# VH-VL binders against Protein phosphatase PHLPP-like protein (phlp-2), part 22

Target 1, 227 residues: Protein phosphatase PHLPP-like protein (phlp-2), of Caenorhabditis elegans (q09564r761to987)
Amino acid sequence: QIGVSGSRGMKNKQCIRQVRVENTFGFIDGGSNSYMSSSICRFMTSYLKENVSMDIRSILLRCHCELGEEGERLGASVMIIRVHEKRLEIASTGTMSAAIARNQKLKMIINGRYEIDDDEYSRIREAHGFVDEENRINGVIGSSRQIGHFSTFPVVLPTHSYRNIQLNEQIEGLIVGNNMIWNMLSIDDLNSTFHNNRSPIVVAKKIQDQLQSYDYGGNSNILVLRR
Below, E stands for the ipSAE of ESMFold2; O stands for the ipSAE of OpenDDE; V2 stands for 0.75 times the mean of E and O plus 0.25 times the DockQ between their complexes.

## First folded at step 13 (VH-VL; framework fv_necitumumab)

Design k3 (from d3 with light chain S92G; at its last look DockQ between E and O 0.63; V2 from the best seeds 0.00; counts 0 for: pae O 3.0 > 2)
Fold by OpenDDE, look of step 13:
Structure k3 (fold): chain C 227 residues (1-227), chain A 122 residues (1-122), chain B 107 residues (1-107)
Amino acid sequence: as target 1 above (227 residues)
Amino acid sequence: QVQLQESGPGLVKPSQTLSLTCTVSGGSISSGDYYWSWIRQPPGKGLEWIGYIYYSGSTEYNPSLKSRVTMSVDTSKNQFSLKVNSVTAADTAVYYCARDYYDYGDYAFDIWGQGTLVTVSS
Amino acid sequence: EIVMTQSPATLSLSPGERATLSCRASQDVYSYLAWYQQKPGQAPRLLIYDASDRATGIPARFSGSGSGTDFTLTISSLEPEDFAVYYCQQRGNWPYTFGGGTKAEIK
């Protein structure tokens, strides 16, 4: 079962988009640029339809390669999820996060809010980039791991996290969302919302409502998968 | 400490069914953190994963062996078993049972039985 | 399935020397790689998982590195008990597959 919720908030444009092709789900967060998210969404949709069995990691890289001139100064966070009968695959770059529900408890499995460790910091500096007080790359980019931003190479790279999770009866579902969801809502709150509601649609909507109740006026996008 | 021990006949005739049992001691098989696995190694050769079984009975097999392999679990005896049908000389190997530690994608075979040699011969 | 290739097939070294073992995957497996040690007549023992994490009880002289398709197991200073066969295993793509092994033997 699938639940989806999205909101532009007080913004004029939706910069976070979702794709669904059969058992594959895509998330694209273009930050503040709706054209970027739209372009990637369109490409990913078409590409997935033509390449249904392709490795999701390869698909993510293909998205990076197909950005063209627009990718010189713009970029995006991308997460691809493929649900198999006995396995769950996730490939993710950027700031989006995912938590899996197991035994009545949510656990983060993809953390798009990763702290820049010493190694990554050194890498960025060696590439002649910098991290500002707000943890932005070169003062403007939300993550050092994104597709696009070709002009910053090698400061920003399409480095992605990959998970191959075996599904068992103890796994109850999955929550995916952009970074602000996880910044504003605690894992305990999300856990409560997930387990107190059976419908993933209701879960997604309630999460959205909670964001709004905290005066969040930005873009949000939520995917809830439940067995 | 958790220990695994294989048991079963060391000799099987061609076309018959190979049957092995793994007994788990020092811990319960009824844990959601483990996939109980079988791996085999032909003499002088490398390792081949056969499949795994979860404590609930859920199974997954190597595609190369799927048609001939069946696994079962007996939680009351703290055991899980392997059956390989229609064996040939190619199935001669040391068979290992192992615990596959699973933690949301971070896993490996962390505990092994000592292995048991099964020879397929007429 | 993903083919794992280990090199060299045999590594002849003396105690105290540094050993470097290579494992290559036919496809990107990212960090989903384990290393096992097997001594004659014994079951394999887990050394490294997730490409670089040491299993419990494994000496610090063992280290794993790499990502994607190229991986390395390093033994900083060989002990007599380290002469064995070493296998890599990818866990990044189903089904899981092992390398052919590298035999570390005493020179």
Scores: ipSAE 0.078, ipTM 0.703, lowest interface PAE 3.0, mean pLDDT 91
Fold by ESMFold2, look of step 13:
Structure k3 (fold): chain C 227 residues (1-227), chain A 122 residues (1-122), chain B 107 residues (1-107)
Amino acid sequence: as target 1 above (227 residues)
Amino acid sequence: QVQLQESGPGLVKPSQTLSLTCTVSGGSISSGDYYWSWIRQPPGKGLEWIGYIYYSGSTEYNPSLKSRVTMSVDTSKNQFSLKVNSVTAADTAVYYCARDYYDYGDYAFDIWGQGTLVTVSS
Amino acid sequence: EIVMTQSPATLSLSPGERATLSCRASQDVYSYLAWYQQKPGQAPRLLIYDASDRATGIPARFSGSGSGTDFTLTISSLEPEDFAVYYCQQRGNWPYTFGGGTKAEIK
């Protein structure tokens, strides 16, 4: 089951979308842009219904390729999760991270590529992009790896990360969220919230409540899957 | 130290079922921290992964062999087993059992049995 | 499934020389790559996991590098006991697959 939570603020709830077609789940974060999220959501839903066995990595790239002119300056973070009886696949691009709960312990398995190492910095500079003091690409973009942003090519690239994980009886579920969640809450706090609550909806709500207790004006995007 | 030992018939006739058992000593098969695999190597050839089993009995098989193989585990005897149905000469190989530490798929086969040669001939 | 291609098929070198073994994947396997050594009449032995991490008890002369589709095993100075067959294995895509092997033999 899926739990989704977002907060009021600079980003409305329509900037995050979820998709489910059979055993495939999508989480889409358009940042502050609801039209990107809705466009990707509609394409992914339709494409999956016609191509239910298509590799989730290919679906992710197709989401990039099928953006219209709005993809010229806008982008999105996308994570696609496919649940098999005995395996879990995750493909992701952008700023979302994922952690798996197993044996009463939560461990991050996908880091949202929010750090710019020396090699990536060099790549961006050689592509004639720049990284400002706030770690933004060309002064406005929060990730060098997202779908969209066609006008920056090849500064921002739609490349992905991928995991194929054995799903056994010790795997309890996973938490997906943007950088705000992981910056504001410790892994121990998230672990406690996940394991003290069986409902993914309740887990997502409690994480949202904890973020709001910091009295910050930012948004959060969270997806919880629980077995 | 954990050790793995394969056992079973060294000679099997075509069309019959190959059956092998791996005995784990110096450690427990009843741990959620490990998967247990079978790998085979035809004489003079490379390695082929056959499948893995979890202590709960959950299995996943190489698609190239899935229709003909089954694996099982007996935790009370600290053993896991392989059956290959309808064997042919192409199934002649050294069969290895191996342990895989479960780190979300990121590790490797860190402990191997000695291997046992199984010959399929009439 | 992912095809793992190893080159060269045979590497003829003397003790003390540097060996470089190549492994190429038909698709991106990220960092999920292992290396094994197999001596005649023996089971394979894990050398490297996660592309570059040495397994416990493996001498420092063995090192792995690479990511994506191109991987290298390097033996900085060959010892007599290092003449064996070396296999790579990808573990990033189901099902697991092995390369065809590189035989290191004494010149």
Scores: ipSAE 0.602, ipTM 0.831, lowest interface PAE 2.0, mean pLDDT 87
ESMFold2 (binder alone), look of step 13: mean pLDDT 92; pTM 0.941

Design k4 (from e6 with heavy chain S106N; at its last look DockQ between E and O 0.54; V2 from the best seeds 0.00; counts 0 for: pae E 12.3 > 2)
Fold by OpenDDE, look of step 15:
Structure k4 (fold): chain C 227 residues (1-227), chain A 123 residues (1-123), chain B 107 residues (1-107)
Amino acid sequence: as target 1 above (227 residues)
Amino acid sequence: QVQLQESGPGLVKPSQTLSLTCTVSGGSISSGDYYWSWIRQPPGKGLEWIGYIYYSGSTEYNPSLKSRVTMSVDTSKNQFSLKVNSVTAADTAVYYCARDYYDYGNYDAFDIWGQGTLVTVSS
Amino acid sequence: EIVMTQSPATLSLSPGERATLSCRASQDVYSYLAWYQQKPGQAPRLLIYDASDRATGIPARFSGSGSGTDFTLTISSLEPEDFAVYYCQQRSNWPYTFGGGTKAEIK
């Protein structure tokens, strides 16, 4: 069962988009750039239709390689999810996060809010980049792991996280969302919402409502998968 | 410290079923973080993954052996077992049970191994 | 399945020397690669996971590098106890497959 919720909030542009082709889901967060999210969304949709069985990690990299001139100064966070009968695959770069529900608890499995550790910091510095006080790369980029931003190479790289999860009886579902969802709502709050509601559609909507209740006026996008 | 120990007959006749058990000590088999695995190594050769079983009973087998392999788990005894049907000389190997660390697909590897047990297929 | 090829098959070195072992994948396995050490009559032991991370208790003289299709295990200075067979294993795609092994022997 699938539940989806998205909102522009008070913004006039949609910078977060979803793709669905058969059993593959795509999330694209262009940050503040709606053109980037739209472009990647179109590409991914077409590419998935023609390459349905391709490794999602390869697809993610292909998104990076096909950005063209737009990718010089623009970038995006991309997450691809493929649902098999007995397996769940996730490939992710950027700021989006995913949590799996198991045994009545949510556990973060992809953390788009990763802290820049010493190794990553050193890597960035060696590449002649810097991290500002707001934890932005070169003062403007939200993550050192994103597709695009070719002009900053090798400061920003399309480094991805990959998960291949067996869908055993203990797995109850999955929640995916952009970074602000996880910034404003605690894992406990999300856990409560997920387990107190049977319908993934309702779960997704309630999460959206909760964001609004916190006076969040930005873009949001939520995917809930429930067994 | 978690330890694994293989047990079973060291000699099996052709066409019969090879049966082995792995006993886990120092920790519970009932953990979602591990896939309990069997690996074999023919004498003087490399390693071949046979399959794994989750504590819930979910299994996956190497496609090359799927038709002949069955695994089971007994959480009450803290054991998991391997059966290989219709064995031939090609199934002669040291059989290892191992713990496959699987933190939701993060940093997985066979981090703990049994000592292995030699099974010879001979008439 | 993904085929893993290790080279050389045998590496003859003296204690104190640097050992370099190669592992090649038939397709891109990203960083999902493990290295194991197997001494005669013993079970394999995990050395490296995720291409470059040392397992718990593994000495610093062991290091892994590489990504994609080409990987390297380096032993900076061989100790007598390091003479063994080393296996790489890709953990990118099921079934997880092993290389044929490299035997490090004393010269």
Scores: ipSAE 0.404, ipTM 0.812, lowest interface PAE 1.7, mean pLDDT 92
Fold by ESMFold2, look of step 13:
Structure k4 (fold): chain C 227 residues (1-227), chain A 123 residues (1-123), chain B 107 residues (1-107)
Amino acid sequence: as target 1 above (227 residues)
Amino acid sequence: QVQLQESGPGLVKPSQTLSLTCTVSGGSISSGDYYWSWIRQPPGKGLEWIGYIYYSGSTEYNPSLKSRVTMSVDTSKNQFSLKVNSVTAADTAVYYCARDYYDYGNYDAFDIWGQGTLVTVSS
Amino acid sequence: EIVMTQSPATLSLSPGERATLSCRASQDVYSYLAWYQQKPGQAPRLLIYDASDRATGIPARFSGSGSGTDFTLTISSLEPEDFAVYYCQQRSNWPYTFGGGTKAEIK
């Protein structure tokens, strides 16, 4: 079962988009740029329909390569999830996060809030980049690992994380969302919402409602899968 | 202290079925925290993963062996088993059973191994 | 199938020396790599998982490093008991595959 909820918040246009083709789900966060998210969404949808079995890591790289001139200054976070009978693949770059519910506990498995550790800070400085007190790169960019931002090379890199997760009977479900959800809600709160509600649609809506009670503006988009 | 022990015949004739059992002691095979694997090593050669089984009976096998291999679990005896059909001399190896802590597959490792049992295929 | 290549095939070293063992994957395996030690007539023993994390009870002289396709096991000062065969294993995708091994021998 799938539960989906999304909101523009106070924004004029949706900057976070979803794609679904068969067993493959894509999540695109263009930040404040709705053109970038829309463009990637259209490309990914078309590409997946023509290449339904293509490796999700290759699809993610293709999204980076197809940005053209708009990718010089602009970028996006992309997460692609493919659900198999006995396993789950996730490829991600940028700011979106995913958590798995297992054995009555929710655990973060992809942390898109990308913290800059000592090695990454050193890499950014050596590449002549700057990290401000709000953890923004060169004053505007929210992750050192995103697609696009070609003009910053090699400060922002399109490298991705990848998980190939074995599914067993203890796996109860998955929550995916953009940075706002994870910043505003604790994993304990999300765990309570997931396990206190049977319907993934209700879970997604309750998370969205909680976020809106805190949030004063941002887009949000939530996917809940429940077994 | 969890221990794993392989048992089965040490000599098998070509074209017959190799059957091995791993007995788990000092712990429970019914734990959802572990997968249970078979690995083999031909004499003087490296290691080959054969497959794993979960306590529910769910399995995955190395594609190179999948058509000839079955695994099973008997939770009441705290055992899991391996069968390899239609064996040849190439199946001569030391067979190990191993415990694999489940951390979603990627962070797993074989943290406990049996002592191994040599199975020779000869006519 | 992901092919794991270990080098060198044999290291000839003396006790007290530093050993450096290489493991290379045919494609990106991220950090999903384990190292095992096998002494003659014994089962393998887990040394390192997730590229760099020592298993319980493994001495601090063993360390793992690397990510992506290139990985290293380092033994900072060889003890007589460390002369054995070492295998790497990738766990990024199934089938989980092992390298061919590096034998550490007394010079």
Scores: ipSAE 0.527, ipTM 0.824, lowest interface PAE 2.6, mean pLDDT 86
ESMFold2 (binder alone), look of step 13: mean pLDDT 91; pTM 0.941
OpenDDE, look of step 13: ipSAE 0.295; ipTM 0.783
ESMFold2, look of step 15: ipSAE 0.007; ipTM 0.487
ESMFold2 (binder alone), look of step 15: mean pLDDT 91; pTM 0.941

Design k5 (from d3 with heavy chain D33Y Y55H; at its last look DockQ between E and O 0.46; V2 from the best seeds 0.00; counts 0 for: pae E 13.4 > 2, grease 19.2 > 18.9)
Fold by OpenDDE, look of step 13:
Structure k5 (fold): chain C 227 residues (1-227), chain A 122 residues (1-122), chain B 107 residues (1-107)
Amino acid sequence: as target 1 above (227 residues)
Amino acid sequence: QVQLQESGPGLVKPSQTLSLTCTVSGGSISSGYYYWSWIRQPPGKGLEWIGYIYHSGSTEYNPSLKSRVTMSVDTSKNQFSLKVNSVTAADTAVYYCARDYYDYGDYAFDIWGQGTLVTVSS
Amino acid sequence: EIVMTQSPATLSLSPGERATLSCRASQDVYSYLAWYQQKPGQAPRLLIYDASDRATGIPARFSGSGSGTDFTLTISSLEPEDFAVYYCQQRSNWPYTFGGGTKAEIK
């Protein structure tokens, strides 16, 4: 039971893309670069088909290693989700977020909108990077945790968050989306939308509609899994 | 404080079924945060995870033992149980019940029973 | 399954000395590693989780480090009660497997 929704908004380019290979889902947010998202999407698709049993964390790192020359100046947020019979795995780097529904409540399990804490700030500074007033790395990069951006090493690293969630009867589903979804919609709003609609397709579409109602004109991508 | 205590026969004959029960005190077994687990340790050897059971009855077993292992939970008695079928000498071990905390991310077995020795012998 | 290898098998030291225990995984387990202490006739006790976080009530002399395949448990200054067997456990992939253990004994 899967629902997907995506939009370019008022943009000419698709910078957020999805991958699906069997029970594995991928999200790629190239920020403002459609080539980066396309390239990673293509690689991930082929690589997953050939390596269906590979650890998703390893796949994420492989995406980083295969970026080539374009990875010197460009980067992306990547989230990989694998659904098993009794468990859910998520590996994520960058600005993508995920919330799991349990007992009629959404709970954030991957927060791509993390604040730079003192340790991370110190790490960035030690690496001779800086964080500007808009929380951008070196004034231009959206996150210190992304694949690519080789020229900034070690300021930007492909540090990932990993979750291995056991699927029990309390788990109702999962919502995944890019950072703007979570910036514009509250967790309570999303919770209401998720639990007031049974179809994950409808949930995904309604979330998209809500974004548009707030005059959001950028790229968006949503995945809803429902038990 | 939460405590776990194993109980059951200390001697089982080959080919019979090993049965143990873990009693939880100081807290409810009916919590969405805990996976109730069994671990065993042969004399002088290391530790082997057997499996876990959720308060709802959902289970996961070690693949090496899956065909012979069954777990159950009794929320009314605040207990969960282990059965191992067709035992051999290789199943002689100290058996521990343990609590595995899990809230969208587990970290380790944080509470253990004292363990009970089960010897398989004719 | 992931194989965990601990070294040395036995570590002979005196009270007050620094102890360094190693744990190696057959594949990358990232930071998903726990350490346990087991004294004779007792159940294991959780010391470290997520490679470097101390469990509640664990003295500061215990510390964990490492990521990927190589991990270390360090006891900065051994107390008499620290002589025991120590196990590592990977929690990256099912089934969660334990190392063979390191016995810290009095020299």
Scores: ipSAE 0.020, ipTM 0.616, lowest interface PAE 5.0, mean pLDDT 90
Fold by ESMFold2, look of step 13:
Structure k5 (fold): chain C 227 residues (1-227), chain A 122 residues (1-122), chain B 107 residues (1-107)
Amino acid sequence: as target 1 above (227 residues)
Amino acid sequence: QVQLQESGPGLVKPSQTLSLTCTVSGGSISSGYYYWSWIRQPPGKGLEWIGYIYHSGSTEYNPSLKSRVTMSVDTSKNQFSLKVNSVTAADTAVYYCARDYYDYGDYAFDIWGQGTLVTVSS
Amino acid sequence: EIVMTQSPATLSLSPGERATLSCRASQDVYSYLAWYQQKPGQAPRLLIYDASDRATGIPARFSGSGSGTDFTLTISSLEPEDFAVYYCQQRSNWPYTFGGGTKAEIK
């Protein structure tokens, strides 16, 4: 079962979008740029319909390659999830996170809350980028791993995280969301909401309502998968 | 301290059924974090995963053996078992039971039994 | 089925030397790779899981590295008890498969 909730908040346009083609789900966060999220959404939808069995990592990289001129200065976070009968796959680049529920505990398995460690800091400096005191790349970019940003190469790279999760009876579900959900809500709050509600639609809606109760005005999108 | 112990006959005739039991002590076979596996090693050769069983009875078998293999679990005795039908000399091996810790990013076979040699001979 | 290829088949080294063992997968197995040590007449012992994480009680001289299709087990300074057979195992997909082994033997 799938539950999805999203909100434009107080923004004029939707910068976070979702795609579903058969067993494959895409999540796109264009940051403050609705053109990027819309463009990637259209490409991914069309490409998946014609290439339904293609490796999700290849699809993610193809999204990067197909950005055209807009990708020179702009970027996006992309997460692709493919659900199989006995396993699921996740490929992600950027600032989205995923947490899996097992034995009534929620554990983050892809962490999009970007923090620059010493190795990444060194890599960025060697690539002639800089990191300001707020951990922004070249003063504006919030992640060193996203699609797009061609003009920064090799400072920002489209390198993905990948997970292939074997499903057993102890796997209860998955929560996916953009960075703001994980910044404003604790893992314990999310765990409580997930496990106190049977319906993934209700779980997604309650998480969205919690964000709004903290006076969050930006875009948000949540996907909940539940067995 | 969790320990695994294989038991069963050391000699089996061709075409018969090989039956082995693994007894778990110092822990519970009903834990949701573990899969219970059988692995075999022919003398002087490498390791082959036979399959696993979960405490619910769910199984997955190596496709190369699937038509001949069954596994079962007895939670009241804290045991799990392997049967291999229609054995031949090629089934001569040391048979190990092992605990497989499953996390979201796989672990490994962290506890093994001592192994039991099964010889298939006329 | 994912084929795991280990090389070399045999390492002949002296105590105190550095050992480097290679494991290659026929397909991408990501980081789902374990290493085991087996001494004659004994069951395998887990050394490394998730490509690079040491199992409980494993000395720091053992280290794993690699991802995707190419993996390495390194023993920084061989002790007498390290002379054994080493197996890699992919855990990315069923059936779990092992490499053919690398025997580390004393010169």
Scores: ipSAE 0.006, ipTM 0.473, lowest interface PAE 13.4, mean pLDDT 83
ESMFold2 (binder alone), look of step 13: mean pLDDT 92; pTM 0.942

